VHH binders against a6qnr0. Designs and how they scored, part 1

All scores and structures are predictions.

Target 1, 346 residues: a6qnr0
Amino acid sequence: MRLVHLDLKGAPPKVCYLSEIFPLFRALGANGILIEYEDMFPYEGHLRLLRAKHAYSPSEIKEILHLATLNELEVIPLVQTFGHMEFVLKHEALAHLREVARFPNTLNPHKEESLALVTAMIDQVMELHPGARWFHVGCDEVYYLGEGETSRQWLQQEPNSKAKLCLSHMEAVASHMRARYPTTTPLMWDDMLRDIPEDQLSGSRVPQLVEPVLWDYGADLDLHGKALLVEKYRKSGFSWLWAASAFKGATGVNQSLTPIEHHLRNHLQWLQVAGSVPADTLRGIILTGWQRYDHFSVLCELLPVGIPSLAVCLQALLHGDFAENVKARVENFLGISSLEEMSFRR
Positions, changes and structure headers below are counted from each chain's first letter, unless a header gives other numbers; antibody chains are not in Kabat numbers.
F, E and O stand for the ipSAE by ESMFold2-Fast, ESMFold2 and OpenDDE, each averaged over both directions (binder to target, target to binder). V2 = 0.75 x the mean of E and O + 0.25 x the DockQ between their complexes.
[cut] marks letters that were taken out.

## First folded at step 1 (VHH)

Design f1 (framework vhh_8fcz_2)
Fold by ESMFold2-Fast, scan of step 1:
Structure f1 (fold): chain B 346 residues (1-346), chain A 122 residues (1-122)
Amino acid sequence: as target 1 above (346 residues)
Amino acid sequence: QVQLVESGGGLVQPGGSLRLSCAASGFTFSSYAMNWVRQPPGKGLEWVSGISGSGGSTTYADSVEGRFTIIRDNDKKMVYLQMTSLKTEDTAVYYCAKGRYSSSWYGPMDVEGQGTQVTVSS
C-alpha cells in the first residue's frame, strides 16, 4: 500500500480542500491515507478538553471518510498512546498522568488511569471509523520513559527493565484494541522496538498484536542495517511490517539537496530496502507529511512544497524509479512545463 | 559545533518582567525546535517552554502559562523568553536548549552554555 500521512496538528485543512486533493492522491498512485488527528478530532464527554476550538465536527469526519471511499483511499486513523502526548498531558487536569512531572510528552504507564485515558481516546476515534482494517497507536519517541519516580522504583526490582515497561504498555493498548475490535490490526512506530533484543521481543505478546512501521526520512539510508532490523522483527514473531518515508518536512540534514530532491532520494532508498527483504514482508509504505507550523498552513498546507513533492515521490514508488518519462508524467499532472523551473521558486 | 549563549537575566521584584535571549550558532536553526529549561537552586532541570522550528507552534509548562511568551527570530538565529508577573518560585538558572527533532519539543534536549541567572526577590 502507498499511504499519504496527514498531520492535522493545530491547522486542519477544510473538507472542501480535501475534496480537491483526494482525487489527486489517487491519480498519483496513493491507495490510502493515515490521518493523525491530535486535537483536531471531535473528542466528547470527559475528553472534550482535548479538542481544539476549530476541530472537525463528527459530521465533517464522516464527510472526510466518505470522500476517501469515493477515491478508493483506505483510511487508517492515528492516535498517540504513549509518546507525543503533549496535546493531552499539557492540560492541568491530566498533568498527574505524566511520566516525568516537568515534561508533558510521555504518559506514565504505571497508572490505571493512563490506560483508561488512551483506550477511551481510541474508542471515540474508532466509533467514527467503523470497519477500519488498521489503527495506528503511535508509541514513537517515548522520551524520559523510566525516569519518573514510580518507574525508577519499579525498575529497581528484578526482573524488571525499561524494555519490559515499554512492551507492557504497548501490549496493554494493543490487547484492548484486539479484544474490542478483532478485525482491526494495530500499527506502531518501530523506534522504541529497534534496540530491544530479539529474545525479549519474542517473550512479549507485542509481535502477535501489532504491525511495526519502520521510519527513516533521510536522503541516505543504512540499507544493510534496515535489512538486519527487518530480519530481527521477523524472527521475533512479527507477521507484517510497514515502511515510512517523508514527502515534506525533515529536510534540514542535507543542505546540498532541494527539498524535493531530498524526499525523492528518501523514497528511492526505501525502494532498495524493499527489494532487499523477503517477499510478503512489507505491507506498504507511509509517506509522512509532517506539519510545517506555518501561520498560513490552515489555508495552503500542501501547495507550495507538499503537492509537487508528493507527486514526485508517489510516482517514483509506483514506477520503481524516477526516469525522464515518470518526470514528464508528474509535470503533466501538475500542469507545469518543467520541475526544474519549479525548483527555483522562493 | 553547536553553541547556545543565554543572556538577559538579573534581579527583579515579584510581579516584574524580564526578557531572556538565546543566540544560536553551528546548526540549521530553523530546522529545530527550541526550548527554555530552568534549574532552581538545589533542584533538577524543569522544562519551561518550547517553540517549533518555524515559530508557528508554542507550548508552556502549567506553572508559567499565561505569564511567559516564547518567541524566535530565525533570520537572527535568536530565541527569546518574555517573562511577566514573575514569582519568587521562578528564581532559577535559565538554559536555552536545542530540540533533537523538529516534530518533538520535549524529547532529548542538548543543554548548552552556562545559562542566565534569574533572581526574583524583594
Scores: ipSAE 0.000, ipTM 0.210, lowest interface PAE 17.0, mean pLDDT 83

Design f10 (framework vhh_8fcz_2; at its last look DockQ between E and O 0.26; V2 from the best seeds 0.00; counts 0 for: pae E 12.8 > 2, grease 26.2 > 24.2)
Fold by ESMFold2, look of step 2:
Order: sequence, then C-alpha cells, then structure tokens
Structure f10 (fold): chain B 346 residues (1-346), chain A 123 residues (1-123)
Amino acid sequence: as target 1 above (346 residues)
Amino acid sequence: QVQLVESGGGLVQPGGSLRLSCAASGFTFSSYEMNWVRQPPGKGLEWVSGISSSGSTITYADSVEGRFTIIRDNDKKMVYLQMTSLKTEDTAVYYCARLGYSYGKPTYYFDYEGQGTQVTVSS
C-alpha cells in the first residue's frame, strides 16, 4: 500500500481542494491516506475543549471520507495518545495529566484518567471512521518519559524500567482498541521501540497488538541497519511492519540536495530496504507530508507547494525507479516542461 | 546525566545589551544542535535561535534576527546568546535547550533544557 499522509496540524485544507487532489493522488499511484487530525477533529462533549476554532465539522469529515471512497483511497486516522499531546495538555483542566508538570508534550502513563482520556478521543474518532482497518495511535517522540515525579518513584522499584513503562502504556491503548474494535489494527511509530531489546519486546504483548511504522526521512539510509531492525521486529513477534518516508518537510538543516532531490532519494532508499527484506514483511509505505512538527512549531510549506514532490515520490515508488520515462510522466501530470528546474532552485 | 546551566541574565534598559551563557555536560556536546528558547510572562515557550552541531548553520526567529547572535564553543562545551537592541518584549526566562533528533527528520522538540535565566527589559 502507498498512503499519503495528510498532516492537518495548523492549516487544514479546504474540502473542495481535497475533491480536486484526491483523484490526482490515485492517478499518481496512492491507494490510501493517513489523516493526522490533532485539534482539527470535531471533538464533542467533555472533549470539546480539544477542538480548534477552525476544526472540520462532522459533515465535512463525512464528505472527506466519501471523497476518499470515490477515489479508492483507504483512510487511516491518526490520533496521538502518548507524546505530542500539547494540544491536549496545554489546557489548565488537563495539565495534571502531564508526565513532567512543566512540559505539556507527554501524557502521564500512571494516571487512570490519562488512559480514559485518550481512549475517549479514539472512540470519538472511530465513531466517524466506521470500518477503519487500521488506526494510528502515534506514540512517537515521547520526550521526558520517566522523568516525572511518579515515574521516578516507580522506576526505583526493581522490576521497573523505562522500556516497561513505555510498553505498558502502548499495551493499554492497543488493548482498548483490540477489545472495542476487533477488526481495527493499531499502528504506532517505531522510534520509541528501536532501543528496546528483542527479549523485552517479545516478552511484552505489544507485538501481538500493533503493527509498527518504521520512519526515516533521510536522503541516506543505513540500509543494512534498517534490514537488521526489520529482522529484530519480526523476531520479537510483530507480524507486519510499515515504512514511512517524507515527500514534504523533514529535510534537515544542512542540505546539499534540493527538497525534491532529497525526498526522491529517501524513497529510492526505502525501495532498496524493501528489496532486502522478506516479501511478506511490509504492508506498505506512508509518504509523510509534515505541515507542523508539533503544536508550538511554525508551519512548514503548505500542501499545494508539496504536490510536485509527492508526484515524483509516488511515481518512483510505483515504477521502482525514476528514469526518463517516469520523469516525463510526472511532467505531464503537473503540466511542467522540466523537473530539473525544480531540482536546482534550492 | 545531561545538564545545561544558563547564566548572564539581569535587568537592562531598552536598547541595552546582555550576553547569556550556557554550560553543557553529560553528553557529547559537539554532536547536537543547541538552541535558545524563551518564556515571556504569562505565555508559552518561544523558540529564539539555533546553531548546528558544527556551528556551520545558524537560524533565528524573525523577532530577534539582526539583534541577537548565537555562538558555540565545542571545546569548552558552551553556547552563548549575545543580545543587543533589547526591547521590553524580550523580557522572558531564557533557556538553553538541546534539540532532539531522529533519522533524517529535523525535530523542533527539545529533549533537555536548563533551569533558565531571567532577562528583564524595563526602564
């Protein structure tokens, strides 16, 4: 599968724009979208405070899902449940749920109310996504985990570790999803799992509950290291894995390549990783399009600016390379005379 | 254990200058981008400036560009913020922060910051 990530943080596209670009996504080779809502979801009831002023309405969400269906794009919703919780934990009413009182980024995994909160968020999103086969629960970049007062005390007890703390929360969230939505499989970003030893992963229930998404947006991947990481996850009991690349944003600070060249190389590198692992290992790749890295960051380039890069990356994935015939196809889709002018402009 | 210690804050009149210092220990300092962030009274954190691990790339927030200069000394494990033409709006607690990282993705989230140093700009 090839999914386009729609990062709604800070600047959700108009629904009429999506009606124009979803057919383009499909024509270029995508067969799904990953929708990252943050505060653009129309939370209701006791969760209404999470709702941004410019959030989509329920009817707009239903229209987006209808447009996705019309264009044969499967939808995976993404809701953060561990790290990147600033949009929740910035609110005074919920600040007591922070892992570290000063920092609103990470949910305190020890409080019963923490799990109740994120499961309520999941339940509201699932009400508008009936039939979802996958649901991404985030769990990336859980900064300061283990440094809160409760965590420090808990970690002083002999069998406890930061890995156990991390896995325990992941298990709790994933178990809720499996119990309540048995046909929906949770996805999680893999970065918090990378340093956990194989025996601790296999000894937990996480591998039976989730499919991890291995993300790396660099122009140069450690291909051997990625293959070893894939093997480690399979030996730990994860049945399926996903890859994640970037078509927009995430290019780093020291660029020797233009953004399109960087992103194309990232995708070609992931193709090489896919070729070096067993055929039934990867369910698909998610092409990420970062609009805002976290709640307090400035915006990256808006989605329309990233469409040429997306076209290049999707066509490279679809055809297995980016030769002259594929370049010409992208130029025709976009109505441009030469991709080389874009490649040399930054 | 990672430790960042800021110093050099104080009371300054508008138009004045201050130099903030940050002493780092407990990690390979030369491998990390370092940043200054600030928290104005009653507001959230604002990013101010960043400097790459080698010092070759430097970035500033629009509100401070041309007035502030970030400097690092990898041998002494120090980061500095030279502040000039200070305005009352620059009043804040200033924190030295280490940028988190992941493969190929720049993150704007800081995984460690110091105690902070107060800068007050008033007449």
Scores: ipSAE 0.000, ipTM 0.221, lowest interface PAE 12.8, mean pLDDT 85
Fold by OpenDDE, look of step 2:
Structure f10 (fold): chain B 346 residues (1-346), chain A 123 residues (1-123)
Amino acid sequence: as target 1 above (346 residues)
Amino acid sequence: QVQLVESGGGLVQPGGSLRLSCAASGFTFSSYEMNWVRQPPGKGLEWVSGISSSGSTITYADSVEGRFTIIRDNDKKMVYLQMTSLKTEDTAVYYCARLGYSYGKPTYYFDYEGQGTQVTVSS
């Protein structure tokens, strides 16, 4: 599977624009979309406060999903449930659910209300995404975890650990999903798992509940290291893994142009990783297209600016290389004479 | 050692003005985006303004847009926040914060901040 990540933070595309680009995504080789909603989802009831002023309506969401279906793009929604919670925890009414009172990015895992909040978010999103086979629950970059007052006290007690704390919340979120939506598999970013020992991972229920997404957007991947990490996760009990690359929004917080060569290298190296691990290990790859680094950040390159990079990356993945014939194909797809003219080099 | 030192805070009446300063040292200042954040009493951190490494990109929170101005001097390794038309709700400890980058992912965090300077707006 090849999924295009749509980050709706800051500059959400209009539905009419999506109707134009979805066919292109499919033509370029994508067969899915990862939609990160944040405040663009039309949350209701007590969660209405999470909604941006210009959030999509339920009808617009339905239309987007319909368009995706028409173009044979499977949709995976993404809702943050641990880290990157700024759009949630910035609100005064929910500030008490912060891991560290001062920082709105991380949810306090000790509070029952925290779990209730994120599960309610998941439920509302799932209501508009019936039949979703996967649901991404985020859980990346959970900064300051363990540094809250409650966490500090808790961690002083044996045998408690930061890893245990992290896994406990992950397990709770995933368990909720598995119980309520048995046909939906939760996805999770892997970064918080990377340094957790194999025995602790295998000792938790997380490997049986989720499929981790191994993300790395660099142009110089440690191929051997990635292979070892894949092996570790497999040994820990994860049945399927995902990869995540980047086609935009990964080379600077306020980047205006996309360094296509960087992203191409990233994807080619992920292909190498895929070739070095068992064939039944990686289910797919998510081509991330970040619109801004977080809720408070400026915009990076816009989606239209990133389309050439996306084309290059998707076609490279599809063909297994980026030889001259593939390059020519991309140029034809884009209606350009030279790809080099559109590439930004740092 | 990375250091950020804020100054310029104080007591001011509503409608008044203050200019905050932040002195940076211990890192390549011109390579980092700098931000001002504030923590009102009993509240969490609130982002106020950011300025890119080159100064070419400036952003403000809606609550301060039109009233605050962020400026940086890369030669002096300084970042400033000119505050005008101050309101009681602007009362907070203001921090200068360096924007750090996570390895390999398009995310940022404030990896360093100063001790803060108190701004109190009261009649």
Scores: ipSAE 0.020, ipTM 0.336, lowest interface PAE 6.2, mean pLDDT 92
Fold by ESMFold2-Fast, scan of step 1:
Structure f10 (fold): chain B 346 residues (1-346), chain A 123 residues (1-123)
Amino acid sequence: as target 1 above (346 residues)
Amino acid sequence: QVQLVESGGGLVQPGGSLRLSCAASGFTFSSYEMNWVRQPPGKGLEWVSGISSSGSTITYADSVEGRFTIIRDNDKKMVYLQMTSLKTEDTAVYYCARLGYSYGKPTYYFDYEGQGTQVTVSS
């Protein structure tokens, strides 16, 4: 699969805009979307405090899903359940669920209420996505895990470890999904799993419950290292894996490449990784479109500005390369005479 | 080069006030959430207060709520901590800290801290 990631924080697209852009995603070669709702989801009841003032309504979510169906785009919702929980844990009523009091990023995995909170969030999102075959539970960049008072005390007892703490929460969330939604497979970002030894991974239930998404947004990937990581995950018991690249918002400090050239190279490198692993290992690739929280780059990194990069990257993935004929096809889709013109417009 | 430089610390009597300043350079200040953290003598770091990039969201640790005020001036690239009703327990080195980002996401990981400014509350 080729999924376009929609980061909805801060400036979510209007439904009428999505009605125009979903046909374009389909025409460019996308066959799904990963929707990262954050506070744009219309949470209700005891979770009403989580929704932003400009959040979508339930009817707007249903319209978005209808538009996706019309354009043959598989929808995968994403709800953060461990790290990146600021929009949840910033609220005074929920601050007691923080792993460390000073950081609203990470859930305290020792509290029963933490699991109750994130499973309630999952359940409300699933209520509006009843046919979802996959659901992304986040779990990336769980910073300061193990540094809360409860965790520090727990970690002092053998055989406890940060890896076991991390895996226990992931297992609890994924087990809830598998039990309640048996036709929905949980996905999670892989960074918290990368350094966990094979024996610890296989000793947990996590490999039987989730499909990890291996992310790397660099212009040059460690191809051998990626192949070894894939092999470790397979040996640990994971059935399927996903890749994640970036089409905007992830160029780093590399000044030798234009943003489009950087993202194109990232995608070509992921094609090399895909070619180096056994067939039927990777379900697909997620093209991430992060909004940058850099004041002057926010406007430049918004979805409409990222469309030329998305077109280049999707077409390169669809055709397996970016030869002159593929470049010409992209130029035709964008209604331009030269991609070099787009690279010059800053 | 990212730099955060704190100033305004000193010796003050219990019940007194101090205003801490942090001057930022080497990055787009208005794009980052800023925080104050402190380290009391012989103890670990304790988060004190945070302010969003726009200044619209402000949070405080329970121990300082109602006594401290965090302010930012994006034009001057400054963040301030106005401290009132100071207690002996507020004695610490105070650090200005930048909230990190991961590919466009605020991560709530402090990627840069200044050198600190000493606040001593004693009679």
Scores: ipSAE 0.006, ipTM 0.302, lowest interface PAE 9.7, mean pLDDT 85
ESMFold2 (binder alone), look of step 2: mean pLDDT 85; pTM 0.857

Design f11 (framework vhh_8fcz_2)
Fold by ESMFold2-Fast, scan of step 1:
Structure f11 (fold): chain B 346 residues (1-346), chain A 125 residues (1-125)
Amino acid sequence: as target 1 above (346 residues)
Amino acid sequence: QVQLVESGGGLVQPGGSLRLSCAASGFTFSTYWMNWVRQPPGKGLEWVSGINSGGYSTTYADSVEGRFTIIRDNDKKMVYLQMTSLKTEDTAVYYCATGSKYYDILTGSYAMDVEGQGTQVTVSS
C-alpha cells in the first residue's frame, strides 16, 4: 500500500480542502491515508477535555471518511497511546498519569487508569471508523520510560527490565484492540523495538498482535542495517512490516539538497530496502507529512514543499524510479512546465 | 559533554513578542526531542513546548497554545521559542531540555546532566 499521512494537529485542513486533495492523492498513486488526529478528534464525555477548541465535529469526520471512500483511499486512524501524549497529559486532571511528573511526554504504564484512558480514546475513534482494517497505536519516542518513581521501584525487582515494561504496555493496548476489534490489526512505530533483543521480543505476545512500522526520513539509509533489523523482526515472530518515509517536514536546513531532492532520495532508498528483503515482508509504505495547516489557496501559490514533493515521491514509488518520463507525468499532474521552477534538483 | 545555552530573554510589555534561543552542543542534536520548560517566580517547573528530532511534530501546553511556536534548526544545532501575545503569567525563567536530559523533580536535581542556566522572561506593564 502507499499511504499519505495527514498530521491534523493545531490547524487542520478544512473538509472542503480535503475534497480537492483526496482525488489528487488517488491520481498520484496513493491508495490510503493515515490520519493522525491528536486533539482535532471530537472526543466526548469524560474525554471531552482532550478536544481542541476548533476540533472537527463527528459529522465532519464522517464527511472526511466519505470523501476517502469516494476516492478509494483506505483510512487508517492513529491514536498515540504511550509517547507523544502531550495533548493528553498537559491537562491538570490527567497529570497524575505522567511517567515523569514534570514532563507530559510519556504515559505511566503502571497505572490501571493509564490503560483505561488510552483504550477509551481508541474506542471513541473506532466508533467513527467502523470496519478499519488497521489502527495505528503510536508508541514512538517513549522518552523518560523507566524514570518515574513507580518504574524505578518496579525495575529493582528481578527479572524486570525497561524492555519488559515497554512490551507489557504495548501488549496490553494491542490485546484490547484484538479482543474488541478482531478484524482490525494494530500498527505501531518501531523505534522502541529496535534495540530489544530477539529473545525478549519473541518471548512477548507483541509480534503476534501488531505490525511494526519502520521509519527513517534520511536521504541516506543504512541499507545493511535495515536488512538486519527486518531479519530480527521476522525471526521474532512479526508476520508483516511497514516502511515509513517523509514527503515533507523532515529535512531541517540542508545546503546541498533541496527539500524535494531529499525526500525523493529517501523514497528511492526505501525502494532499495524493499528490493533487498524477502517477498511478502512489507505491506506498504507510509509517506509522512508534517505541517500544521495547508489551505488549497496557499498550495496554488507555488509553494515548493508539500504537494509537489508528495507527487514526486508517490510517482517514484509507483514506477520504481524517477526517470524523465515519470518527472514529465508529475509536471503534467501539477500543471507546471518544469519541476526545476519549483527549486527541484538545485 | 552535553551543553545547552539559553538566550533571548528580557523585559517586555503585555501583548508583546520575544524569541528565545537554545544552542546545543556535545551530543547528536538531530536525533533528540527538544523541550522548553519554565519556572515562574515561587512556583515549580512547568512544561511549555516540545519538538521532535526532525522538527515536524510540535506540542504545546494549554496555557501557551496559539501564542507560542517552537522551531528547530538541526544544521545550526538550535531550538527556538517564538512567543507572541505575552501575558504577565508568562513571567518565568525559561530552560531548554533534551528528550534524554531533564530536571527530575522527585530527586530535586537535573537528570541526564541538564546544565542550562536559563533565560529570564519578565512580562510587566
Scores: ipSAE 0.000, ipTM 0.262, lowest interface PAE 16.5, mean pLDDT 82

Design f12 (framework vhh_8fcz_2)
Fold by ESMFold2-Fast, scan of step 1:
Formats: C-alpha cells, sequence, structure tokens
Structure f12 (fold): chain B 346 residues (1-346), chain A 124 residues (1-124)
C-alpha cells in the first residue's frame, strides 16, 4: 500500500479542497490515506473539551470518508494514545493524567483513567470509521516516560523496567481494539520498540496485536541497520511491518540537496530496504506530511506546497525508480517544463 | 558543556510580534527534541511549545496555539519561537530547553535549563 499522511492539527483543510486533492492522490499512485485528526475530530460527550473551535462536524467526517471511497483510497485513522498527547493533557481537567505534572506530553500509564480516556477516544473515532481495517494508535516519542513519581516508585521494584511499562500500556490499548474491533488491526510507530531486546518483545503480547511502522526521513538510510531491525521484529513475532517516509516537513536536510531531492532520496532508500527484506514483510509505506508551519498563514494551502514532492515520491515508489521517463511523466502531470524549475520557486 | 543561549526578547506592545532564538552547542542537535518554557513574574514554569529532533512534529500549549510557531534549523543548530498577537499574559522569562530524544532505553528523560533566558515584556 502507498498511504498519504494528513496531519490535521490546528488547520483542517476544507472538505471542498479534499474533494480536489483525493483524485490527485489516486492519479499519482496513492491507494490510501492516514488521517491524524488530533483536535480536529468532533469529539462529543465527556470528550467535547478535546474538540478545537473549528473542528470538523460528524457530517463533514462522513463526507471526507465518502470522498475517499469514491477515489478508492483506504482510510486509516490515527489517534495518539501515549506520547504527543498535548492537545488532550493541556486541559486543566485532564492534567492529573500527565506522567510529569509540568509537561503535557506523555500520558501516565499507571492510572486506570488514562486507559479509559484513550480507549474512549478510539471508540468515538471508530464510530465514524466502522469499516477501518487498520487503526494507528501512535505511541511515538513518549518523552518523560518513567519520570513521574508513580513511575519512579514502580521502577524501583524488580523486575520492573521502562520497557515493561511501555509494552504494558501498548498491550492494554491494542487489546482493547482487538477485543472490540476484531477486524481492525492496530498500527503504531516503532521508535519506542527499536531498542527493546528481542526476548522482551517476544515475552509481551504486543507482536501478536500490532503492526509496527518503521519511520526514517533521512536522505541516507542505514540500509544494513534497517534490515537487522526488520529481522529483530520478525523474530519477535510481528507478522507484518510498515515503512514510513516523508514528502514534506523534514528540517535536517543536507545543504547540498533541495527539499524535493532530499525526499526523493529518502524514498529511493526505502525501496532499497524493501528489496533487501523477505517478501511479504512490508505491508506498505506511509508518506508522512507533518505540519510544522504557521497554521494561520497557510490554512488550507499546506498540502499544495508539498504536491510536487508528493508526485515525485509516489511515482518513484510506483515505478520502482526515478529514471528520466518517470521524471518526464511527473513533469507532464504537474504541467511543468522541468522539476529543476519548480525547486527554484520554494 | 551543553549550552543553550536564548535571545530576541524585549519590550513590545499588545498585538505586536517578537522572534526568540536559541543557539545550541555541545551536543548532537538533531538528536534532541527542543522546547520553549516560560516563567511569568511570581508564578511557576509553564511549557509553551515543543519540536521533535527532525522537526517533523510540533506541539503548543492551548494559550499560545495559533499565535506562536516553533521552528528549528538543524544545520545552524538553532530553534526559534515566532510570537504574534502578543498579550500582556505572555510577559515572562522564556527558556529554551533540551530534551533527550527517546532513542535508547535506560536513559532518564529530563530538561536541562541552560543560560539566563530572555525576558519578554508585553505592555502599552
Amino acid sequence: as target 1 above (346 residues)
Amino acid sequence: QVQLVESGGGLVQPGGSLRLSCAASGFTFSSYAMNWVRQPPGKGLEWVSGISGSGGRTTYADSVEGRFTIIRDNDKKMVYLQMTSLKTEDTAVYYCAKDEYSLYWGSESYFDYEGQGTQVTVSS
């Protein structure tokens, strides 16, 4: 699969704009979308406080899903359930669920109310996505895990460890999804799993519950290191894995590469990783498009800035390379005489 | 050896704009998430904004969302906070804070506050 990631935090594209770009995604070779709603999802009831002022309505979400169906795009929703919980934990009413009182980044995994909160969020999103075959539960960059007073006391007892704490929360969230939505497979970002030894991973239920998404946005990947990491996950019991690249939003670009060149190289490197691992290992690749710009000034225009890069990257993935004939196809599709011309105009 | 040097603060009237800068040294900049934290007069520390090591993810406190933008330049080892529509409530000393980028198990995550911060005063 080739999924385009939509980061909707703070600046939701109008539905009419999505009606124009979904056909474009399909034409370029995408066959799905990963939608990260954050506070743009119309949470209701006791979760209404999580809803931003200009969040989508339920009818707008249904229209977005209808547009995806019309364009043969599989929809995978994403709800953060551990790290990146600022839009949730910034609220005074929920501050008691923080791992570290001063910072709203990480959910305290020791409280029953924490699991109740994130599973309620999942359930409301699933109510509007009843046919989802995959659901991404986040779990990346869980900063400050183990630093709260409860965690510090818990970690002093053998055989407790940060890895065990991390895996226990992941297992609880994924188990809820598997039990309540048996045809939906949870996904999660892999960074919190990378340094956990094979024996600890296989000793947990996590490999039987989730499909990890291995992310790296660099222009030069450690191809051998990626192959070894994939092997570790397979040996730990994971059935399927996903890759994640970036078509925009990378800040660590080499000064010798343009943004389009950086992202193209990232995708070509992921193709080499895919070629070096056994068949039926990678289910797909997610082309991430993280929002890191001024939401006010670029409202509804963030995606158009990345479209030339997205076109280059999707076509390279579809054709397995970026030879002159593929480059010419992209130039023709975008209505430009040269990709070099486009790179000079931001 | 780790050093964070904040700059760009000053006096500005309500509705104005300021850009804060933080120059980092003594560590592999792109491997660490960076944050802005502030301390208003007579109050405790308040987290303002965060950005991941790659710059791919940003987060904001409710009080500043839509008005502040955090950006980093890994080649220059700089993190910035662009502030617009400033309010008197934004008056504080602003600190740039390094975090450990959760790459390795067995490390404790913590903030090391370096430098003296930069004072932002919003008044007419």
Scores: ipSAE 0.000, ipTM 0.272, lowest interface PAE 16.8, mean pLDDT 83

Design f13 (framework vhh_8fcz_2)
Fold by ESMFold2-Fast, scan of step 1:
Structure f13 (fold): chain B 346 residues (1-346), chain A 125 residues (1-125)
Amino acid sequence: as target 1 above (346 residues)
Amino acid sequence: QVQLVESGGGLVQPGGSLRLSCAASGFTFSDYAMNWVRQPPGKGLEWVSGISGSGGSTTYADSVEGRFTIIRDNDKKMVYLQMTSLKTEDTAVYYCARGQRYGSGSYYKSPFDYEGQGTQVTVSS
């Protein structure tokens, strides 16, 4: 699969814009979308406080899903359930669920209320996505895990470890999804799993419950290191894995490459990784379009700015390279005479 | 050598105003979002406000929305917090903080990779 990631933090595209862009995604070779709603999802009831003022309505969400169906785009919703929970934990009513009181980004995994909160969020999102085959539960960059007082005390007792703490929360969330939504497979970002030894991973239930998404947005990937990491995950019991690249977003500034050249090179490197692992290993690749520069950034790169990069990257993935004929096809899709005019402007 | 130096704190009566300043050095200032965070006496650190690298977008904690304004001057490498309608509950040490890059993974244990030494704001009659 080739999924386009939509990061909707704080600035949701209008449904009419999505009605124009979904056909373009399909034409460029996408066959799915990963939607990261955050505060743009119309949470209700006791979760209404999580909803931004300009969040989508339930009818707008249904229209977005209808548009995806019309364009043969599989929808995978994403709900953060561990890290990146600032939009949830910034609220005073929920501050007691923070791992570290001073920082609103990490959920305290020791509280029963924490699991109740994130599973309620999942359940409300699933209510509007009843046919979802996959659901992404986040779990990336869990800053300050283990640093709260309860965690510090828990970690003093053998055989407890940060890895066990991390895996126990992941297992609880994924188990809820598998039990309540047996046809839906949880996904999660892999960074919290990368450094966990094979024996600890295989000793948990996590490999049987989730499909990890291996992300790297660099222009140069450690191909051998990626192959070894994939092998470790497979030996740990994971059935399927996903890759994630970036077509726009917070990868830093590389002055030796234009942004489009950087993202194209990232995708070509992921193609090499895919070619170096067994054919039954990767489900697909998620082309991430991060909207925020950092956790506290309040303005970001808008989706329309990323469209030329997305076109280049999707077509490179679809054709397995970016030779002159593929480049000409992208130029035709974008209605431009040359991509060089966009790459180097003085 | 990344440095953030706050100034402008002081004693103000309730309903008064103060402007805090933060001078940045040692990095490409316009590439980073900047934040103000505060620590009230006997409490933990609380995020107050953020501003994007370009200055085109701002966000605020609910407790200060409508009363505080964050602005930046990229040419001078400065970020400011204009505080109005100050309340006794705004009493805190205020810190300027550089935001982490989203998706970097490099700053695993902190949402801020650098913060200054702070400037004391006391709101009391």
Scores: ipSAE 0.006, ipTM 0.261, lowest interface PAE 10.8, mean pLDDT 83

Design f14 (framework vhh_8fcz_2)
Fold by ESMFold2-Fast, scan of step 1:
Structure f14 (fold): chain B 346 residues (1-346), chain A 126 residues (1-126)
Amino acid sequence: as target 1 above (346 residues)
Amino acid sequence: QVQLVESGGGLVQPGGSLRLSCAASGFTFSSYYMNWVRQPPGKGLEWVSGISSSGSTITYADSVEGRFTIIRDNDKKMVYLQMTSLKTEDTAVYYCAKSPTYYDFWSGYQDAFDIEGQGTQVTVSS
């Protein structure tokens, strides 16, 4: 699968705009979308405080799903359930659920209320996505895990460890989803799993519950290291894995490349990783498009500025390379005489 | 040697604007989540804003949402806090703080998150 990630933090694009870009995604070679709603989802009841003033309505969500179906795009919703919980934990009423009181990044996994909160969020999103075959539960960049007072005390006791703490929360969230939505498979970002030894992963239930998404946005991937990591996950019991790249943002350390060259190189590297593992290992790749919010910016969709990069990256993935004929196809699609005409430095 | 140096504070009238800077050195800046935290006179620390290593995640405390903007420049190893529509209750010492990555925990980095700088004083009064 080739999924385009929609980061909806702070301002959702109008449904009429999505009616224009979904056909474009399909034309470029995408066959799904990963929707990261954050505060743009119309949470209700006791979770109403989580929604932004201009969040989508339930009717608008249904219209978005209809548009996706019309354009043959599989929809995977994403709800953060561990890290990146700032839009939730910034609220005074929920600050007591923080792992570290000073920082709203990470949910305290020791509190029953924490699990109740994130499972309620999942349930409300699932209510509006009844046909979802996959659901992404986040779990990336869980900064401060183990640094709260409760965690530090818990970690002093054998056989407790940070890995066990991490895996226990992941297992609780994923078990909720599998039990309540048996036809929906949870996904999660893999960074919190990368350094956990194979024996600890296989000793947990997590490999039987989730499909990890291996993300790396660099222009140069450690191809051998990625192959070994995939092998470790497979040996740990994970059935399927996903890759994630970036088509905008996250240009990293390679300052000699333009942004589009950086993103293209990232995708070509992931194609090499895919070619080095068994065909039944990777379900697909998620092309991430991270949103930058500035309250001084005219609040409008920033996705159009990423379209040239998205076109290049999707077409490279679709054709397995970016030779001159693929480049010509992209140039024709964008209506330009050469990609060198484009300025991608922002 | 890890260092975070805050600057840009000062006296400003209510409704005014101010831009804080944080200069980072001694670590791989582009790999760390960065935060702004403040301490009002006689009160505890209050988290203000955060930005992920790639800039993909930006969030604000409810008290400053819509008025403050956090910006990072990985090439210059800088974090900024652009403050507008300042209120008297924004009076505080402002600190920047780096956050640990998951890898820092496994590598044995004991104090991966902390307030390392001396801070910069912001006073909003008439």
Scores: ipSAE 0.000, ipTM 0.240, lowest interface PAE 18.1, mean pLDDT 83

